# Ledger of designs, part 3: VH-VL binders against q39962

Target 1, 193 residues: q39962
Amino acid sequence: DPTDGFTEVPLTEDNFVIQKPYDKPLNDRYSYKNGIRRLWVYENDKPFKVGSPTRPRTEIRIKGHDYSSGVWQFEGQVHVPEGTSGVTVMQVFGAVNKATALQLRVYNGDLKSYKSNSVATDIYNKWLRVNVIHKVGKGEITVFINGQQKLVVNDDGPAEHYFKCGVYAAPDGSSNYMESRWKNIKLYKSDNK

## First folded at step 1 (VH-VL)

Design ia7 (framework fv_imsidolimab)
Fold by ESMFold2-Fast, scan of step 1:
Structure ia7 (fold): chain C 193 residues (1-193), chain A 118 residues (1-118), chain B 112 residues (1-112)
Amino acid sequence: as target 1 above (193 residues)
Amino acid sequence: QVQLVQSGAEVKKPGASVKVSCKASGYTFTSYYMNWVRQAPRQGLEWMGMINPSGGSTRLNQKFKDRVTMTRDTSTSTVYMELSSLRSEDTAVYYCARESYEDWFDYWGQGTLVTVSS
Amino acid sequence: DIVMTQTPLSLSVTPGQPASISCRSSQSLLHSDGKTYFYWYLHKPGQPPQLLIYEVSNRFSGVPDRFSGSGSGTDFTLKISRVEAEDVGVYYCMQSIQLPYTFGGGTKVEIK
């Protein structure tokens, strides 16, 4: 299991910051009910910041445990409704040569690293367990889907890092409506290296 | 690694137009917004506008909106900034700058000096 | 437009001594998401500007430990604990909470 050898770092609601279209109250683009966090946007929604040309998002930014060293792990279960496409659902933020070390994006029912490396197919309308391990000292990010290793990539250099999940419309285009649902979001750390 | 390489210096007459290019390499060109920032002699940095290289949409500083056009060519990973109706006060070094997903300029081109003189 | 005001306009610093630069915004740069959209850039002679600090206090990759950023809301400070010759240049603060993006007027740092 990806979590073997890790210690859970407790998260509370104070660790979850919701980034949403600036003109929308929280409940218009986010809900939390019965352990399930639902995040959605429309392609014509306003950006997160007034006047910004960035694409629409509703994302959970995990705060309080940003890291620049060590071995850290994100865990969550994600459900993407059919019809959602051209959207980032999970990020490892921070890199030397780009803003993010990893983005997991959905394109037509396939989960990919950015636009290229496929990590899962036929993901619509089912829960997937996603684990992402970042070994900063080795410059390595490993992605597990349903407990199986699917991707190993370089992290593109040292930076302050943190995890995000939700929906963030891809720069290359998206479906009109984008939604992801998340449950059992957890953070882990290992002191192995 | 990320590189932004701009076109060379230009000397123009008042009333002419100038088109500056910025060629990107080392990352996925369509995944990052590109900004244009200028610095006139003895002045500070001034934001001109930005382009989404994926769809070509732009947001321009109102000060320049009627004179500036920003475009891109995805086949060459190049963005362009064209400034028309040039005046002496447009003499400046023009920079392209890549915008990170969370809103800062992480990489800049080397700059292009545009001199406008009669 | 958000106005960014830097002080002082210039600093002459003896090598090894500390330097402090201030920036004030005409409105809060703290977003409801808890993030402050504030950055410091350094423009060295003959080079393009380079990012030093993002989101108030985070050093960009390769930036020496002697640089630190602090502040909140509308009032921000960049400190250099021990100024070295390579730190000469013009420092600019920037906000990106709303368009148009705006920069401070710059603070020129030079060695005595």
Scores: ipSAE 0.000, ipTM 0.498, lowest interface PAE 12.7, mean pLDDT 89

Design ia8 (framework fv_imsidolimab)
Fold by ESMFold2-Fast, scan of step 1:
Structure ia8 (fold): chain C 193 residues (1-193), chain A 125 residues (1-125), chain B 112 residues (1-112)
Amino acid sequence: as target 1 above (193 residues)
Amino acid sequence: QVQLVQSGAEVKKPGASVKVSCKASGYTFTSYYMNWVRQAPRQGLEWMGMINPSGGSTRLNQKFKDRVTMTRDTSTSTVYMELSSLRSEDTAVYYCARDLEYYDWSGEYYGMDVWGQGTLVTVSS
Amino acid sequence: DIVMTQTPLSLSVTPGQPASISCRSSQSLLHSDGKTYFYWYLHKPGQPPQLLIYEVSNRFSGVPDRFSGSGSGTDFTLKISRVEAEDVGVYYCMQSIQLPYTFGGGTKVEIK
């Protein structure tokens, strides 16, 4: 199991910051009911901050446990409705020459590392367990889907890092409507890996 | 309106240090990285490094090694670039320039969008 | 470091005529995220440099539509459909896919 050898770092609602289009009230783009967090945007929504050139998003920014060293792990279960495409659903933020060290994006029912390597196929309308381990000292990020190792990539150098999940429209080719649902979001740390 | 206003021209002797300032206004200072770029006479543009104004962390061009220090003061929305052990070849116009990378926002680098007016540093005996 | 090579070194253009500037990188500027981290800047006399084009082909806010960027991988072109007096200056390409950010050597554009 990807969590073997890790210690859970407790998260509360105070650790979940919702980044959404600046002109929308929270409930117009986010809901949390019965353990399930639903996040959605439309392609022509406004960015998170006024005047920003970034694409529209509704994302959970995990706050309180930013890291620049050690071994950290994100865990969550994600459900992507059919019709959602051209969207980042999970990020490892922080890189020396880029904003992000990893983005997991959905394109036409496939979950990919950015636009390149497919880490899961035929993902629409089912729950997937996603684990992402970042070994900062080794410069390595490993992605597991349903407990199975699917991707190992190098990070892009030293930075302050944190995890995000939700929906963030890709640079081009997003669907008109984008949605992801998340449950059982957890954070882990290991001192022995 | 976004503006970057730099300190005035400096004349220094070889071996001295110089500290150039860049005061930002019209945006959230801590949300954007700030770059430093120089241009020596009859030469092209040369990137020196950048600073995250929120935490103060820097990413520096290895060419300058331990001669360059970048700092900021969040209370005055000002970034500083200090270059030590000055040589005649350090004579240049030094620019600060805002990066479109957003520290508190997820997003991509969009290069440098807004530039200061430049500060001429002359190193002469 | 990534080396950026610009051609030509200088251009003398009759007002209203087109101009074209080339830039080549020593390695691909296409990231696995699908973006190409390539930019064009204009350094006008007496002014700081200004951003013209970001991510190969996108005009920055306020840049006239007579400026266009194209290219992929290692080979990029900036075109000015009809050069005006205000376009005089030195044009620089830049990459930000790897640190340090590196610039081309510049192309000086002058009016005949």
Scores: ipSAE 0.012, ipTM 0.536, lowest interface PAE 8.5, mean pLDDT 88

Design ib1 (framework fv_imsidolimab)
Fold by ESMFold2-Fast, scan of step 1:
Structure ib1 (fold): chain C 193 residues (1-193), chain A 120 residues (1-120), chain B 112 residues (1-112)
Amino acid sequence: as target 1 above (193 residues)
Amino acid sequence: QVQLVQSGAEVKKPGASVKVSCKASGYTFTDYWMNWVRQAPRQGLEWMGMIDPSGGYTRLNQKFKDRVTMTRDTSTSTVYMELSSLRSEDTAVYYCARGYYDSEWYFDYWGQGTLVTVSS
Amino acid sequence: DIVMTQTPLSLSVTPGQPASISCRSSQSLLYSDGYTYFYWYLHKPGQPPQLLIYEVSNRFSGVPDRFSGSGSGTDFTLKISRVEAEDVGVYYCMQGTEYPYTFGGGTKVEIK
């Protein structure tokens, strides 16, 4: 199991900061009911900050455990409704060469690393367990889907890092409506260096 | 390796314009906003504004809005700050500084600074 | 504009002794997203400014653990648990909650 050898780092609601279109009340783009966090946007919504060139998002930014060293792991279960496409659903933020070390994006029912390698296919209307391990000292990010290793990539250099999940419209275009649902979001750390 | 390299020192007469450049390397130029911050002698740091290298969108400090123009050239990964109608009070070291694009606008990498002296 | 006030204007410390710098904002820096966009920078002689602390209390990559930031709302503190020779310079606080971004007046730290 990807979590073997890791210690859970407790998260509370204070660690879940919702980045949403600046002109929308929280409940217009986010809900948390029965353990399930639902995040959605429309392609023509406003960006998170006034004057920002970024595309629309509603994302959970995990706060309080930013890291620049060590071995850290994100875990969550994600459900993407059919019709959502051209959207980032999970990020490892921070890289020296670009803004993010990893983005997991949905394109036409496939979950991909950016626009490239598929890590899962035919994902619509199913819960997928996603684990992402970042070994900073080795510059390595490993992605597991349903407990199986699917991807190993380099992290593109040292930076302050943190994890995000939700919906963030892809720069190359998106569906009109984008939604992802998340449950059992957890953070882990290992003493392996 | 992230690097911001600025143009060299300038000496200008009152009423002239100065255009300072900041060339970025070691990262995706269009992923990060570029800020301009100056420091006059015996004074603190003063934010002038910022530019999005992707769209060319700018957000300027109202104090400078009528005299400052910020532009970029994506083919050379270079940002420019032009200040017109120079006064002796504009004598300062001018810095470009990279802003974290997405969530939090802290300035993580800074250029070496360009001294602009305005005297007659 | 949000006004940032730093105290003291300067301080001289014996190597190994602690130092404390305060910054007060004219209005709360808590943004509508729940974040406090407050930062500390160090401007060392002959170098450009460098980021020390982002979002009140987070040390930037490579910043020694003897530096710590704290505070909320309008009152913020930077502490150095034991000052070393390489810490000489002018420390600036900054707010990013509202445009224009504004800096404090600076606190000069010198070794005795």
Scores: ipSAE 0.014, ipTM 0.560, lowest interface PAE 7.2, mean pLDDT 89

Design ib2 (framework fv_imsidolimab)
Fold by ESMFold2-Fast, scan of step 1:
Structure ib2 (fold): chain C 193 residues (1-193), chain A 119 residues (1-119), chain B 112 residues (1-112)
Amino acid sequence: as target 1 above (193 residues)
Amino acid sequence: QVQLVQSGAEVKKPGASVKVSCKASGYTFTDYWMNWVRQAPRQGLEWMGMIDPSGGYTRLNQKFKDRVTMTRDTSTSTVYMELSSLRSEDTAVYYCARDLSYEGYFDYWGQGTLVTVSS
Amino acid sequence: DIVMTQTPLSLSVTPGQPASISCRSSQSLLYSDGYTYFYWYLHKPGQPPQLLIYEVSNRFSGVPDRFSGSGSGTDFTLKISRVEAEDVGVYYCMQGTEYPYTFGGGTKVEIK
């Protein structure tokens, strides 16, 4: 299992910061019911910050456990409704000379690393278990889907890192409506290098 | 393969307590909430409550206030439902059911446990 | 509590013919997040209940395409386009919009 050898880092609601269109109240783009967090945006929504050129998002930013060293793991289960496309659903933030070390994006029912490597296909209307391990000392990020290793990539250099999940419209275009649902979001760390 | 295996049938007298078990296998026990649903003879399905196997948090149907307790043992991947102060109306088949979406999305069910309450 | 009312109470169907089951809720099942938490379950003789339809119209994995769900607000329908012998059992609707979760009274489907 990807969590073997890891110790869970407890998370509370205080560790979940919702980044949403600046002009929308929280409940217009986010809900939390019975353990499930739903995050959605429309392609013409405003960015998170006034005056920002970024596309619309509703994302959970995991705070309180930013890291620049060690071995850290994100775990979550994600459900993407049919019709959602051109959207980032999970990020490893922080890299030299760019914002992110990894983005997992949905394109026409496929889950990909940015626009390239497919890590899962035919994902609509199903729960997928996503584990992402970042070994900072090795510069390596490994992605597991449903417990199986699907991707290993370079993290592109040192930075302060953290995990995000939700919906963030891709720069190359998106569906008019974007949604992802997340549950059982957990954070792990290991002293194994 | 996902399986939920429940304990065997029980016969109890009015005023007694019964504790039904549900042992999970084939998936990560702590990733899914577990619900308890019962069906009395000639009656429909009735939701009793649910438990988070990870944190032990419960949400109980208030109809059973102070009579139902739900617990879990992570070392054996087992959920328990205990119903006290048994009445003849508690005669029913009791099911555990895994909640995929935490919204009532019961994707796998146990085989059921018949509890008979008679004098 | 939200009350779920099913009609008919029972239905006898010739194999290959269609069947339709209705479910009405005492209040709208549309939640503040824009979703309708509504489900259909089938309870076959000698087996535990099984999920057929989730969130009004989505077929659960492995459920034949002859089953379809529709509806909104307070009125919901389950349709079977061609009833087969294996479809015998009691069908239950359920709401997850608020606690406690509540089921309809059930509709017994029998083969003539």
Scores: ipSAE 0.008, ipTM 0.526, lowest interface PAE 9.8, mean pLDDT 89

Design ib3 (framework fv_imsidolimab)
Fold by ESMFold2-Fast, scan of step 1:
Structure ib3 (fold): chain C 193 residues (1-193), chain A 119 residues (1-119), chain B 112 residues (1-112)
Amino acid sequence: as target 1 above (193 residues)
Amino acid sequence: QVQLVQSGAEVKKPGASVKVSCKASGYTFTDYWMNWVRQAPRQGLEWMGMIDPSGGYTRLNQKFKDRVTMTRDTSTSTVYMELSSLRSEDTAVYYCAREWYGSDAFDIWGQGTLVTVSS
Amino acid sequence: DIVMTQTPLSLSVTPGQPASISCRSSQSLLYSDGYTYFYWYLHKPGQPPQLLIYEVSNRFSGVPDRFSGSGSGTDFTLKISRVEAEDVGVYYCMQGTEYPYTFGGGTKVEIK
């Protein structure tokens, strides 16, 4: 299991910051009930910050455990409804030359690293377990889907890092409506390299 | 290495304008907002405004709105702050500072440009 | 505009002793997204300001663990557990909750 050798870092609601279109109250683009967090946007929604050229998002930013060293792991279960496409659902934030070290995006039912490598196929309307391990000292990010290793990439150099999940419309275009649902979001740390 | 390098010190007469530059390197210029902050002698820090290097959108502190223009040149990764109708009270060190995306924190600052307004 | 009030104006500390700086805002800095956009900066002589603490309590990269930030709503504190010579300078709090962004008046930390 990807969590073997890791210690869970407790998360409370105070660790979940929702980044949403600036002109929307929280409940217009986010809900949390029965353990399930639902995040959605429309392609013509406003960005998170006034005047920003960034595309719309509703994302959970995990706060309180930003890291620049060590071995850290994100875990969550994600459900993407059919029809959602052109959207980032998970990020490892922080890189030397760009904002993110990794983005996992959905395109027409396939989960990809950016636009390049398919990590999982036929993902619509199913719960997927996603684990992402960042070994900062090695500069390495590993992605597991349903407990199986699917991707190993290099990070893009030293930075302060944190994990995000939800929906963030891709720069190359998206469906009119974008939604992801998340449950059992956990954070882990290992003191072993 | 992320760096912000500003233009050199300026001496101006009252009523003139000054244009300070800030050249970015070591990161994707269009991914981060750029802020301008000044400090007059023996005073604290004062926020002047910000510019989105991608879209050119600006948000200016109302105190300076009628006199400040912020622009950028994406081909040279440079932002500019122009202050017109200079007064002696505008004598200050002017800083550009990169806004860390999603946190609003200013994580990287330029070295500062001293602008002296004297007759 | 949100007004940021810093106390004390200046602080003289014997090396190795603790220091505490307070910052109060004229209204809550808790934003509608559940986030508190509050920061601490250090301005050393001859250098530009540098980020110490972001979002109330997170140390920026390279900042020693003797620095800690805490607080909520309108009341915030920066603590230095053991002041060292390299910590001399003017400390500024800042809010990013509302435009215009505003800074506190600064607290000068000097070694006795």
Scores: ipSAE 0.007, ipTM 0.491, lowest interface PAE 13.0, mean pLDDT 89

Design ib4 (framework fv_imsidolimab)
Fold by ESMFold2-Fast, scan of step 1:
Structure ib4 (fold): chain C 193 residues (1-193), chain A 122 residues (1-122), chain B 112 residues (1-112)
Amino acid sequence: as target 1 above (193 residues)
Amino acid sequence: QVQLVQSGAEVKKPGASVKVSCKASGYTFTDYWMNWVRQAPRQGLEWMGMIDPSGGYTRLNQKFKDRVTMTRDTSTSTVYMELSSLRSEDTAVYYCARVGYDYTSEYYFDYWGQGTLVTVSS
Amino acid sequence: DIVMTQTPLSLSVTPGQPASISCRSSQSLLYSDGYTYFYWYLHKPGQPPQLLIYEVSNRFSGVPDRFSGSGSGTDFTLKISRVEAEDVGVYYCMQGTEYPYTFGGGTKVEIK
């Protein structure tokens, strides 16, 4: 299991900061009911940052445990409704000379690293367990889907890092509506390399 | 191959209006916001605003908000910038510039039109 | 509005020698999303402006490695390790952190 050798770092609601279109009240683009967090945007929504040409997002920014060293792991279960495409659903933030070390994006039912490496296919309308391990000292990020290793990539250098999940419209185009649902979001840390 | 081709030079009298066009090719027109930036003689670059070609949404520099209108025509992949109530101080080269991004979604003005000289004189 | 201040106003450089241009912002350019929306552009004679550096230190496609950007918060630097004839022009910094987007006043680079 990806969590073997890790210790859970407790998260509370105070650790979940929602980044949403600046002109929308929270409940117009986010809900939390029965353990499930639902995040959605429309392609023509406003960006999170006023004045920015960035694409729309509703994302959970995990706060309180930003890291620049050690071995950290994100875990969550994600459900993407059919019709959602051209969207980032999970990020490892922080890299040298760029914003993100990893983005997991959905394109027409396939989950990919950015626009390239597929980590899962035919993902619509089912729950997937996603684990992402960042070994900062090795400069390595490993992605597991349903407990199986699917991807290993370089983290592109030292930075302050944190995890995000939700929906963030991809720069090269998206469906008119984008939604992801998340449950059992957890954070882990290991003393081992 | 991305190209932005702008309309030709204009000479206008004070109080008139001018409409500059920028025709895009080589990419999906509706996927990229378009900016307008001007440069008056012996001055620096000045941002005027931007438009979303998909939804037609605009974000304008307040300095120009009461005089500038930005529109687009998706059938011709063209954006327009219209500036009214022209003054001699509006004499400038006007550029369109695409909002590009890399695979990590960093944003920048990656491709620029050749520029349109607008001269306002009596 | 965020004010962008460039120094120096002009540089005259012997070919092959280094050049350094500074840009200071009136407030931090680090946005709450973790990005620093800071750019360097070069405006060569007879051409439209071209992007050199985005998000402080990232070279745009095709930009030679003799160009490098650095800085954080309010203080940014563009360095050219060895200036060549084709580098002549006016360099502009820009911030995209706050609306309206603003540019520095420009630094003119000339060959001696």
Scores: ipSAE 0.007, ipTM 0.529, lowest interface PAE 10.2, mean pLDDT 88

Design ib5 (framework fv_imsidolimab)
Fold by ESMFold2-Fast, scan of step 1:
Structure ib5 (fold): chain C 193 residues (1-193), chain A 118 residues (1-118), chain B 112 residues (1-112)
Amino acid sequence: as target 1 above (193 residues)
Amino acid sequence: QVQLVQSGAEVKKPGASVKVSCKASGYTFTDYWMNWVRQAPRQGLEWMGMIDPSGGYTRLNQKFKDRVTMTRDTSTSTVYMELSSLRSEDTAVYYCARDRYSYEFDYWGQGTLVTVSS
Amino acid sequence: DIVMTQTPLSLSVTPGQPASISCRSSQSLLYSDGYTYFYWYLHKPGQPPQLLIYEVSNRFSGVPDRFSGSGSGTDFTLKISRVEAEDVGVYYCMQGTEYPYTFGGGTKVEIK
């Protein structure tokens, strides 16, 4: 299991910051009910930051445990409704002179690292367990889907890092509506490095 | 063509208020934030704040927050900047400037000279 | 507030010669969305300021290729490969990473 050898770091609602279009009340683009967090945007929504060139997003930014060293793990279960495409659903933030060390994006039902390496296919309307381990000292990020290792990439560090999940429209184009649902979001740390 | 046309020069006494207008044309008024920037004779460019013409949301420089009000009228595609309790140090050219997502301040108004003197 | 420091305060350039202007910020301008909100403007006499460079290195529409921007983090440079008479004015850098938005003190460019 990807969590073997890790210790859970407790998260509360205070650790979840919702980054959303600047002109929208929280409940217009986010809901939390029965353990499920639903995040959505439209392709023509405003960006998170006023004047920003970035595309629309509604993302959970996990705060309180930003890291620049050690071995950290994100865990969550994600459900992407059919019709959502051209969207980042999870990211490892922080890299040298660029925003992200990793983005997991959905394109036409396939989950990919940016636009290239597929980590899962035919993902629409199913819950997927996503685990992402960042070994900062090795400069390495490993992605597991349903407990199986699917991807290993370099983190292009050093930087201050944190995890995000939700929906973030891809810079090259997206469907007109984008949605992801998340449950059982957890954070882990290991002392084995 | 994008145009921002500002109201004419004003002369005010200390303690008065001034309201400068900026009328936009050539684009969808509600799609872009509008900024206000001033330049006093002995100082460089200074950002005062901005307004979202769609929602009416504002972000103001704390230096001016107690004296500045920004509003808009979507029916006339016009933004307004009102500065109260004027001081001689407020003598400046005041500019409106459009904020495009990738490009801060891509188009500017012609400027409005406000002179504060006794 | 983020402080923007420009050097030099003024430049006198022979036509056709290159010019270089530096801008330093008191903290990194890389925002949490991965973009560096850094800009260059030119303020010519009798005209409103005009945008030259956005997002560190991108020329605004109509800006000649002799202008180039570069940099990252806290250190940024504007270069003019061959200064022309129409390039006279005061150049300002600006950051949009943190409120309030702040400008550098300006660099005056004059022809010798």
Scores: ipSAE 0.007, ipTM 0.539, lowest interface PAE 8.8, mean pLDDT 89

Design ib6 (framework fv_imsidolimab)
Fold by ESMFold2-Fast, scan of step 1:
Structure ib6 (fold): chain C 193 residues (1-193), chain A 121 residues (1-121), chain B 112 residues (1-112)
Amino acid sequence: as target 1 above (193 residues)
Amino acid sequence: QVQLVQSGAEVKKPGASVKVSCKASGYTFTDYWMNWVRQAPRQGLEWMGMIDPSGGYTRLNQKFKDRVTMTRDTSTSTVYMELSSLRSEDTAVYYCARSPYYEYSDAMDYWGQGTLVTVSS
Amino acid sequence: DIVMTQTPLSLSVTPGQPASISCRSSQSLLYSDGYTYFYWYLHKPGQPPQLLIYEVSNRFSGVPDRFSGSGSGTDFTLKISRVEAEDVGVYYCMQGTEYPYTFGGGTKVEIK
């Protein structure tokens, strides 16, 4: 299991910061019911920051455990409704020459690393367990889907890092409506892994 | 095809406890909430609570909170509902019922066959 | 707790005739996410309950088009355009907006 050898780091609601279109109240683009967090945007929504050229998002930013060293793991279960495409659903933030070390994006029912390597296919309308391990000392990020290793990539250098999940419209185009649902979001760390 | 198969009928004395099982098949067990709903003779449906099999989180009806425990075993795709300190008014058919997350907005889409629990002295 | 009130208590229908069942909630069922968590179930003799309508007006898979749901806020209606012998049973409304989930008292539908 990807969590073998890891210790869970407790998360509370205080560790979840919702980044949303600046002109929308929280509940216009986010809900939490029955342990499920639903995050959505439309392609023409405003960016998170006034004046920013970035595309619209509603994302959970996990705060309180930013890291620049060690071995850290994100875990969550994600459900993407059919029709959602051209969207980042999970990020490892921080890299020396760019904003992110990893983005997992949905394109036409496939889950990919940015726009390249496919890590899962036919993902619409079902729950996927996503585990992402970042070994900072090795410069390595490993992605597991439903407990199976699917991707190993370089993190592209040192930075302060944290995990995000939700929806963030891809720069190369998206569907008109984008939604992802998340449950059982957990954070882990390991001293020896 | 989706199936929920419950354990057989039980006859209990007042003060005893009963543990009813519900075995799921035909879908990914951890993708759906499992509800427990009961019906006493000549009465309507009453929601007891639900469990998320993936995390083990429960939401219980306050009426039963001190007497009901809901658990699951992911290795056997089975949910359990245990009701303690049984009273004659707990005589009912107990149903498990699956709720798909947000796709049907928590509707109870498939139900087990029911388990009759009779509490009598 | 949200109280769900169904009317009528029972209904005797000639085959082929329409039937209408009402359900009223003690408070609005519109949730902050814009969805109305309201459902109709049918409990046929000798069978477990079955889902008919989810989120007010959506028919569940396999449910005949003679069944329709409508309503908003606190007032909801289930209509059967042409009642058939197989439709006999007790109909229940349910709300999922607030815990605990609550059911209406049921409406028994019988054929004359």
Scores: ipSAE 0.007, ipTM 0.519, lowest interface PAE 12.0, mean pLDDT 89

